# VHH binders against UDP-D-glucose 4,6-dehydratase (TGDS), part 9

Target 1, 355 residues: UDP-D-glucose 4,6-dehydratase (TGDS), of Bos taurus (Bovine) (a6qlw2)
Amino acid sequence: MSVAGRAESLGPPDSFAKRVLVTGGAGFIASHMIVSLVEDYPNYMIINLDKLDYCASLKNLETISNKQNYKFIQGDICDSHFVKLLFETEKIDIVLHFAAQTHVDLSFVRAFEFTYVNVYGTHVLVSAAHEARVEKFIYVSTDEVYGGSLDKEFDESSPKQPTNPYASSKAAAECFVQSYWEQYKFPVVITRSSNVYGPHQYPEKVIPKFISLLQHNRKCCIHGTGLQTRNFLYATDVVEAFLTVLKKGKPGEIYNIGTNFEMSVLQLAKELIQLIKETNSESEMENWVDYVDDRPTNDMRYPMKSEKIHGLGWRPKVPWKEGIKKTIEWYRENFHNWKNAEKALEPFPVQPPFV

## First folded at step 23 (VHH; from o4, 13 letters changed)

Design bb5
Fold by ESMFold2, look of step 24:
Structure bb5 (fold): chain B 355 residues (1-355), chain A 124 residues (1-124)
Amino acid sequence: as target 1 above (355 residues)
Amino acid sequence: EVQLVESGGGLVQPGGSLRLSCAASGRTFSRYFMGWFRQAPGQEREFVALISYSGGNTYYSVSAKGRFTISRDNAKNTVYLQMNSLKPEDTGVYFCATDYWGKVWYKSKSYDYWGQGTQVTVSS
């Protein structure tokens, strides 16, 4: 079913029209979603479930942390007893499942942890949600499940051909989620997004990492070739896409959430150097790049078609120049949003920042 | 300025092989990734192959994968394209190209430096 429109139903603070579980809500994308839901849907109770791993920060939710329609529960989706109890006590109507391990390079070193969290954890969650008769279950996946392509753009009917352990774990989790639709007509929807950027992203990812390195007078470290090219969506655009899918998405369906904007890692470095070091001198810009050619990169592009969600009325609205400027400004003031942010700046984060 | 000079083109029968070379001069060759493009008569330049600055990574178009091999010798400032199992559809002018920042590396418009090209003709 579609979610009711913003602010159409108002009741007493302890009487809510819907109860929405958001897993991974102290993380990057999900925190933006929670802030939007809490502010714009005062008649919905928004329940943030997060384990509070190194990528998470409750500071992401400070502006809404005292709202009457917001609740934080610390817990692990892999704990099946806890998850069953959660659904028995909280009367969840809608699930937005964001919680995942997401760092591709770490997935090669810690592949079984990615399987445990992304596959087993998702299976625990969808099984409990189905048993509790949840009205809608949204699984947040990735364009990386399609695998890389130079020239072919993938639509939602394209086969999954993942090429790394992270993408494989997401593809496997999709299979478990979709099986509940096929077997039981449990109302699941899967979204597959391009890379997202913006405030709240832990600075191990390329955009916040390069911003933070340059703001600390360090070179952008290029791992592998630096030629891999990614599509980047600004965080507020992706929140609007999730809201569109909640309102208009059909059960059992998959929706690509993408953009035509793309950029290589090297071109990203150039633009960030120009913006942060305020130089257009080619020789000066070259001094801000260092190469750590310690392993090959696996996929050069993840091109997607997004006509299906365009048909629901969503398109990205934030231009790159606007979104990246806001992102640079946020990290200037908020680098210490995470206690261990300095460890994310290491050239090759083989170890987690909490070790 | 970077200067690129291709060689090794010629006429070959279907199923034959050619090895193209691209000699570079100017800025240090080892700091540039290198690409090969080709242009069939009346067509736009299309991507063929790419090699990283160290030579550790290579990428190929769908039509080239499995038949062509790109390599480089940084001591000789040269990149090579070994073309095997050639087909009439491979006919065209082959260009080497580079750019320092690796913009949209598979699009010819994104490259700043080009060689003059070398003709490859596959015909019986």
Scores: ipSAE 0.179, ipTM 0.643, lowest interface PAE 5.3, mean pLDDT 86
Fold by OpenDDE, look of step 24:
Structure bb5 (fold): chain B 355 residues (1-355), chain A 124 residues (1-124)
Amino acid sequence: as target 1 above (355 residues)
Amino acid sequence: EVQLVESGGGLVQPGGSLRLSCAASGRTFSRYFMGWFRQAPGQEREFVALISYSGGNTYYSVSAKGRFTISRDNAKNTVYLQMNSLKPEDTGVYFCATDYWGKVWYKSKSYDYWGQGTQVTVSS
């Protein structure tokens, strides 16, 4: 009895196996994620949702802009009606939620905007995703939700103790996302990453800002002493982590995405000066550094354990020396991809916290 | 090359106090942050305290916080560690350190210049 294998009629060639919504896709990390997804998963439709704020650039997506499995939609996650309509029309299977206000310095001045975008916007999105019965919802958070520590390393079970409005907003959004798992067993996964560097980042963050300042023959502006340390991951490594979580991440779980590579802001400045100005002279290096007032709250470090995601088979691969050179080279040619990139190079005015 | 010379160590009873000093050579003392480390017998060297260039910022290990105070006098090219409420666990060789790069400041490997150390013994 010949088991005639039912040739599942390949529906019309235009049917994608999965539809993935990526929010904030014209940003930094999300743009890399989209590029990777579009290139590596031709059977997936990748939908980029971005409101195109000041730090967003569609140039980050230029390489895939004409691909058949890529779609850009301009919109705001805080528009609940729009978001609902989006899910109804686009038949989303998976959500990767990157869209957020992320500039910590700005969060001290515009804290309510951060709350609105990061918390309310996330709540709108996860609610709509739940209603649409999305099969997986990945929320992209930050290591800053743990707060600062000098000697204690945080794992995924460590309590959230954010010390700035940005981190607080991200932490609050986590609570809403997690609540859908608790209440509905909606398949959410939360990631908490260290600092990410690489191409496509708006030059307001420390690495792209320092690179751009130096390339324009301006001094690096160090907040405080510059002794605060950060763990830096290259953008492609972080994308691989997200892909790992997408494939192997357990619903209802949190995954730290960290690295053992740690550098102070001061060291970062000096190394960039060395690379960009091609000097080994200490005296000369000092000419390219200015010190400015510190942030109202500035954590010294964010030590984080990443054994959980290591167990899924992910590890960072790109060495600092390689990643930073690629980054420096990219900004030489791409600094003007943003309309207001020069504004990002100005010192951020430390306004006293409006009590 | 920066030379560092520690002094002020000694024997003290539990609950007692000591003040350590570290004299640095060179005219550029104010351009360097200064740190204190300690090493107990059979243990690794551990971070105790750090002070910024101007003295405006100080950092302490969990063990040192609330008991120890780091300060500096740039005119004298000297950094100090006031140690109060000393415990037997504070026993060890205390080292002054400085670095130009300011890498991972709580790691001893990040420092280019070290003193010879001064012995602190806390015992009844």
Scores: ipSAE 0.462, ipTM 0.797, lowest interface PAE 1.0, mean pLDDT 91

## First folded at step 24 (VHH)

Design bc1 (from bb5 with T98A)
Fold by ESMFold2, fold request of step 25:
Structure bc1 (fold): chain B 355 residues (1-355), chain A 124 residues (1-124)
Amino acid sequence: as target 1 above (355 residues)
Amino acid sequence: EVQLVESGGGLVQPGGSLRLSCAASGRTFSRYFMGWFRQAPGQEREFVALISYSGGNTYYSVSAKGRFTISRDNAKNTVYLQMNSLKPEDTGVYFCAADYWGKVWYKSKSYDYWGQGTQVTVSS
């Protein structure tokens, strides 16, 4: 080449300080994390690995898709040869592992698929990351690994007692990840999050599903009594938690990422009806709810303490009123963010009796 | 408006049994979640039991589970709490509560309708 750059303008072949692999990056939570990393860390290369299943959308990354510090690779973490080659060629320094199957109702029907993706896929990934001497591996788990409780709040020392195939697969994946710390001191960190809501969530989950049903003039379907309750964290608060763990999390540790905000499914339906149908009439609101008793057993609550991550300086900051309004607005304009979004609104299939 | 009247309280020895009743009047009883709460002197009301509107699902506090049974008779607009193996710590005023939306149902502040309560005293 006839023009040689100055030594300072010709940085290393990559020119990036760190290379961060984010699995599942076209999905819900991980897409918010990628956008934040790409915008706030221009000296980091952010690599999005996603197989682009039905819950994923590259539209989630549209605002940063042309940035020089962003790269998309389509692939499957369950393909061990592909994953090995990926770590050999991309020089990955940090792994944020979000990719998973997450729908609890589907985990009762497609249990082996959950085992394959969540357990085997995680094992493939952590093994390859260890071989490549990755400097930090963050595994994104769930508060559901603790099992349900009406009155006990779980801290990170509480035993795992999962009660459904989704939670069981996440708990099993945690065991594989933690074993690399125990055996090799491979620098893993595990996070266990409350339920998250916000833009980019595929509308099979309760909050976006109810929003989308109501916006299409359809009733909220309550499976069972609707008394089960969940803690809900807004997506940007969770991104801040992952950034805090990335910067300050200690190897081998587990961090709960939770909130004291809690709501039953039925109360959620009431509030969304009030906001979307703009009514306070009890008789009108009752017309927007149907009951269906076809759901497998669910835990009633997953309460947990988050004192460890509070000690790192993180707390949720987005109040429910603000977060839910932003979420409602996003789905009004973005329901077709996924190719088959209407299919997400179909009810869970009824299980016929075997006799 | 829903009106609730509890009955069936009294003095009983440890290990004994009582059955509380809650008679409801007013709106359609069959669509309400019904619960029992109790209050010892100087304490907040604490959750005891809940029954779904159809009667098909029940939930209990840790202290009540295995000893107490909530049931309902929608034809009589009545909810019952069968209390077995009673202990001195079960002493208190027992309140019937009703709610349509099943809010944070284990918290007393979430219920819209309350009875006046019936006293249960377990001593010997």
Scores: ipSAE 0.013, ipTM 0.515, lowest interface PAE 7.5, mean pLDDT 85
Fold by ESMFold2, fold request of step 25:
Structure bc1 (fold): chain B 355 residues (1-355), chain A 124 residues (1-124)
Amino acid sequence: as target 1 above (355 residues)
Amino acid sequence: EVQLVESGGGLVQPGGSLRLSCAASGRTFSRYFMGWFRQAPGQEREFVALISYSGGNTYYSVSAKGRFTISRDNAKNTVYLQMNSLKPEDTGVYFCAADYWGKVWYKSKSYDYWGQGTQVTVSS
């Protein structure tokens, strides 16, 4: 039993090869990233910054919460004084910026909150990171910044044309992040991912919501026709994409993180009913779907090409059948991962038309 | 289970109009998403238009938007495609299709039921 690598007092900043700030780390995708970084990079100090909003849960980090290379700091990226002090005291080398408000339906009723968190908060963070001479800043964006299309797939050179307040706030935040590369050659990288699913996702989103409804013997609630389609990536595939971009991504570049796997909301409901209610009867499956008013829906598709990140050696590896089975199993045991998870199962309010 | 029969095709000059019809029989028509696809010789079938089961939502390909209108009459079990401002590139066989679950609706492989097609020729 040798401790051959320990000869001197380690001290906080000088004891680790890199210090990585992950914003939003108690949330969905970022928690998987933190777990992976803590477990696979014991020589990196991983600093989780989260304000612990309704979608966050420290339970997402329980498996690594006692590790010596993990630290949690509760704070708000919109507090510029706090953020400046954080960079002065923690000697951060790398920033992975996941923190955001992400629910599209909420962005129509809380639009200025989305602007504040997603745009102002990102600007505060990238400014502080630049002043602290951080060696890499990765901003996590979304395929929704491209806007929808029925005819073509977007690559990273395609113009942004967001169609809702959430996507607009992410697109605006991208502009601030990219401006630090253009003006200062501050080493930023932007990622734009497809929709992600897996454990730790707050069950207001369609996949965990349908899983949780069915597991509680309630119908899948379809808003509108359910014809809109999304591309779905399993959480561990997205973590591998971020690790690939961290290691091999070039400063100033944008990387789509996508999949050709595409599914409509109604097709998703059918598949989940088959798996959770263990039926292939069309008449039985029809009884597990309920419709909640016809209203204007979001974009119908967000098709995206990912050849740039394929060139870095990343491709999605988790097949839908495997990923969705693991996700269903997780929610069976973990629905109460959030204090008020039952509230997530209620329909969101209908947006009124413009006058 | 569901039978679909298209009609209304023909020869028309560029800039002209045609109205296609698709008569449905079998299972409850009003629960199906209905679409139109077209196929030029030597080409794959391509999406033209889709209408939701209630008729409340419609979707169009880029080439059809603004020129074509899909509609349905659930009492008559019929779907229509009004085609205005026709161009030579609109030439092809037009197929009516039906799908209950609204799968990946712009892809022909997602549809369970198809008509035999009706020829539309736009030539000067």
Scores: ipSAE 0.013, ipTM 0.546, lowest interface PAE 7.2, mean pLDDT 86
Fold by OpenDDE, look of step 24:
Structure bc1 (fold): chain B 355 residues (1-355), chain A 124 residues (1-124)
Amino acid sequence: as target 1 above (355 residues)
Amino acid sequence: EVQLVESGGGLVQPGGSLRLSCAASGRTFSRYFMGWFRQAPGQEREFVALISYSGGNTYYSVSAKGRFTISRDNAKNTVYLQMNSLKPEDTGVYFCAADYWGKVWYKSKSYDYWGQGTQVTVSS
């Protein structure tokens, strides 16, 4: 009696090996992440969740918009009902959580919105992910959660001491994410990155703003003295870091994603003026700089150690000179990808701190 | 090119005070951040203080804060370092530096021009 091997009915050929939810995917870093995932992982379904706020653009995803392994869903992470339904219907295996309010200047004026989106929204998302038994949940945080330091470099064990509402909201969200690891051993990973620059960034941040101002024959507006320094990572390098963490990152762990490349805002302005205006004259450079009042709180530096992620094999690769040129060229042609890009070029009104 | 010349160094007892001066050449003094660095024997040059173009902003090392005051007179093309409550650990050569770019201002290699330095010795 020949045991007819039950041919396991190969489910329809269209089954993706993994389904990855990327929140904030029409934004800056997340759009690069999505493009990379869609191109390099054809057997993964990439689901982009974005509410399409003012800084989002689907043009950032134009290169992959017609790919079979890409899906866009418009939605708000703060809608708990929607999020729950999303997890039930889309069978998510992995979550990369990029969605956030990120403009520090705006956080001083609209702090409660930052709390709502970054903290409550994250809590809703991680809760739903936990219920859905997601395999990995990566929360994208910031180096700003450490607070400012002149001399001390922060590692992953350093205490969170945020100095602005944005950083505070990101830090608070970390606590909620971490609590799921502590309580349930839910596989969360937290990343803390330095400043990222490159294509697809809404021109409200310092690099895209300065580039766009200069390309429109306007002056760079420097807050305070411009001596505050930031470490800048090119967008492709940070994507590689996230991919590294996705593959090799340990659940319950935090990973700093930093670089030794550091530049002041003033230096940045001058270098961009040189590149865009094609001048080496100091006198000419000064004509393209304007100074405005400083932020209510402006940390001078965010020095960060990245040895932990280095141990996973990641290093930044793109030199500043190369990355910034590519960025400048991109904005020359793509500034109008956002309907309200011109508004981003206006000086942010320094409102007196809400006492 | 900006030339910088330090003066005012000397021997002082612990708890004493010194005022250093740095005279800059040229007409573009107001375009530079001015800084003070110091170097003790066998040690690396370290940041002490920085002052902005107009003098409106000042920055100090942890060691200098509360004891040292940096100031400038743009009409005289001069930057000053008032040092109070001096300690033996403050002994070293003090250098004036000028920075056009406003780079990583606590790093010595970020500055465009340097003086020859003036010796400060704090000893009983």
Scores: ipSAE 0.547, ipTM 0.827, lowest interface PAE 0.8, mean pLDDT 92

Design bc1 (from bb5 with T98A)
Fold by ESMFold2, fold request of step 25:
Structure bc1 (fold): chain B 355 residues (1-355), chain A 124 residues (1-124)
Amino acid sequence: as target 1 above (355 residues)
Amino acid sequence: EVQLVESGGGLVQPGGSLRLSCAASGRTFSRYFMGWFRQAPGQEREFVALISYSGGNTYYSVSAKGRFTISRDNAKNTVYLQMNSLKPEDTGVYFCAADYWGKVWYKSKSYDYWGQGTQVTVSS
């Protein structure tokens, strides 16, 4: 028969081999992970838990939303009663915890909300997962927990020295997660990733913001010199890293997920202007850049070594030219992926986050 | 509950200055993020400026930066917006707003309390 995508189970109900909870699954990175898991692991039930904040969109899951091994549950990880009932009801075997507040500039203004979601919410979740005897808990952290450096590259043994409330909340959440390994040998794994780019990223972040501004005939806004750099990792490479850690990661361990590709904000703006406005003229390109004379943030890099995950067989495979082309095309067709996407084009306040 | 009352609006010539005040009622005023928004008829409210509950952090829209200064006096339960070098495009109703939790501050829906507004008109 040729009726695709429909199956009848002849066995008992809930015949799935594993049940996987993904928190924040309507968000950026986690949505790519869910799509991959649903498509490639039809014998796993994939449960998307998301409260649907402004950065989330169920459109990120449209291609798999009707699959029999996918379920969406709207809920808040900060609701301890709800979370406890969720683990009792859904028989969760594996947790991938992506849900977080992530905007660094907002973390200076709304620091207690970041503490509540990132620290308290993570503690609620790991406690409930431990009580339910979940067999694997992966916490998604950030390279920003190390702090910035001009010369030093950080490995997973380097001390945490966060310099902003977002990074501090992630570092504190790591401590709660790791304590369950130390005390109970609860099988946790922590990942710390570089900046990620690609489809599904809410366009308040630098790459999608510059793309969206240029596609709407608006200038890129450069704060300070524009010389600060970041390492950028394409979304599908990050999904492969999480799959590698899921399969091969050792309980109690931390894995950096990084890339050698590094670019300044100003270089990024110039390359995007060339690609989107199709020009190499210096004078024409300057028409698309606007400079805001903020108090300078120290020029900073977030360099880290990823040798542990390389030892598991993962390396990034998508070159920048390929990844950025796909990203530009996605935003051309999908700017309205979020209901009020035009607000992401508005300027943000000028207060420097690190002064 | 916090009640907000704006004052200080009026007619001013281009290049002139105005100082808006927002008087707040409530013993917990010093725990609120305070913002200013403006609205022209037929337009959505747009963000102008934000000040943190302690006064230690301020943020401005692109159009306000360098010309407007937000400040607060927690002893008087008052927030100010000093507007210099005014332009005709600054014309509109200016609203004071309060947000206890520090939600997404540039979005009007993030604010729990709003004043009734004060008119600012910049023309000859």
Scores: ipSAE 0.000, ipTM 0.111, lowest interface PAE 18.3, mean pLDDT 84
Fold by OpenDDE, fold request of step 25:
Structure bc1 (fold): chain B 355 residues (1-355), chain A 124 residues (1-124)
Amino acid sequence: as target 1 above (355 residues)
Amino acid sequence: EVQLVESGGGLVQPGGSLRLSCAASGRTFSRYFMGWFRQAPGQEREFVALISYSGGNTYYSVSAKGRFTISRDNAKNTVYLQMNSLKPEDTGVYFCAADYWGKVWYKSKSYDYWGQGTQVTVSS
């Protein structure tokens, strides 16, 4: 009696193995994440949710815009009704939550908007994901939630001590996300990354702003002394970190995503001047730098330990010299991908926080 | 090329004070961040203090903060380190350093020019 092997009914050819919602996908890091997911996981449906704010560009996704396993949906995570309906209709299995207000300078002026988008929006999203019984929810946070430190490196158990409204909003959102794990054992993972650079970033952040200023024969504006340092990860490396966390990250855990590469804002400006203006003259370099008032609060460093994610097998790979050249070249051709890119190059007025 | 020459080191009792000086050669002193490092016997060179171009901003190590004061006189091409409330653990060779680029200030490799150092000994 020949045991007829039950032919596993090949579900209809059109069934994707997983459906992944990526919020903020027309932004910077999230667009790279979407491109990577669409290209490397053809059996996954990738759903991009973005409200298309000033810093968003669909041009970041042109390479995959016609792929069968990619879908764009315009919407706001703060619209609870819309978000609920989205989960009901799209049958989402995994959420990668990148959507946020992220400009620190703007957060001093529009702090409540940051709270609304980053905290309330995240709460709406994680609630809907929980109700929909999502398999995994990854919240993308920042190293700034730890606050500044000169000597101490922060690990995932270090207390959150944010020093600006942006970081505060991200930290608060973490509390909501983590609470779903604590209360319901909903499978959330939180990531805290260092600064990221590369193509697709709206030119309001230090690297794309300096590149764009110099390419338009304008000076770099240094806040304070420019001695504040940041750790910079290339966009592809951070995407690999997210993929690692997606695959191997443990529910309920936090993962720092950092690098040992550290650079001051002043050094960054000078190196970019050398590369873009093709000069080694110190006197000439000084002509491309202006100093402006510092931020009300500007941390000198955000040192982090990344041993936890290293244990999952992730390491940054792209050297600074390579990544920055690719970035410079991209902005030469793609600065106009945003309608308001020139506005990003204007000095941001530091207004005292409304107490 | 900038030459740096430290002076003012010596023997002092615990709780005592010293003032170190570093004289820089050249015409571009005001273009450099100036730092102080120290090296105790058998230890690595460690950051002590940094001062900006105009002297408007200063940075200190945790051990130096509240006890040491870095200052500069650009007209004299000199940077100073006032050390108060000295402890035996402050014993070491103190080095003056200069950085044009404003690199990572607490790393010795960030500085392009160094002095020969001056010995500071804190002992009862």
Scores: ipSAE 0.719, ipTM 0.892, lowest interface PAE 0.7, mean pLDDT 92
Fold by OpenDDE, fold request of step 25:
Structure bc1 (fold): chain B 355 residues (1-355), chain A 124 residues (1-124)
Amino acid sequence: as target 1 above (355 residues)
Amino acid sequence: EVQLVESGGGLVQPGGSLRLSCAASGRTFSRYFMGWFRQAPGQEREFVALISYSGGNTYYSVSAKGRFTISRDNAKNTVYLQMNSLKPEDTGVYFCAADYWGKVWYKSKSYDYWGQGTQVTVSS
């Protein structure tokens, strides 16, 4: 007796107060955003659009997968026909655009793919959103669009000077998004966040990679001296920032989402070694670190000011010690959520600069 | 605990040169980033230069770049600062600092160990 699972007829689109499209929702930050929206806004329909690339995992959304106010749609933002049809059929009110290629090292090798996905895809999406008369369009950018600085902190008025293909693609996409505000007064908001860490991140980035390497009794690979610093925000704090911008952010404005917490890659490695290997011995710590050649372009830091979003009432809340412990514990149990996670732990081949 | 002792400071004329030395105690000198900071009267302590464990990488402040050279001899547990083309604005107490963790290297608060400092005066 084949229990035909009754596809519960999703009630008419008219039963929800708002319909929110979140792109890249099977990814890292976007998955947290979706979970938060679905749980805290039961009267909103949350539509997750994701193409399910190598770094995506639907397991990130397992806690809300059966909720009535959640819908997953597999699709590519670069498919203009699909995107247009999506907006026509789903009657979207708000867009949160997270979908992007984000791995900087890959961007050097696959730069055109980054341009295609991050720039062309964003252009397709914002165009469709405009035609559909979306009420608010939030584009998620990065602090890397400012370029590197040793002493000067960037504010939202600082010029974009990206130094890598990823940052360049994100910056270019910003230009398209902003152009819709300038030309049509389409209600766009741009956010620029520092580095984010926490559960659900594919283990190719520095924090999840180091955690996973150590948990698999492998060494952390540090590029150069490891003295380059990053500002790290916990995932839930960043979600709160997006919620703040969603509620209080002004159309046509840019908001930096940063923190004063700054850490070098080397310090990060050492702290993770202490926590995961439960050692305080300096000699033992060194056994878990390997140094490799530096990246062709590696900015030392991305300092930015966040006073603007502070004015909206947002501040980071989660201390590093708490956030990193939660993150470590999550990866111990969830590393296998990606079929290709082990591949992420391999050293990225430093391709000689294409001369 | 690492003890640091600076030497080599003094009075020099503008355009002159000085070589500062910092001797470190302990057997683990090669595990520390070594830095030089300076503090002018009434000013905050500012970063001058940093050198990596092996000496393969060096970092300089904008004011020091091209004039100052940081080096180290791990066999002697000593870090050096060669200062050329000295200017009156280079006047201050120069401090040696050590950092194991590789923290925010241009900030004084990142360093765990400090010397007592040596006075450098550039005056005509």
Scores: ipSAE 0.665, ipTM 0.873, lowest interface PAE 0.7, mean pLDDT 92

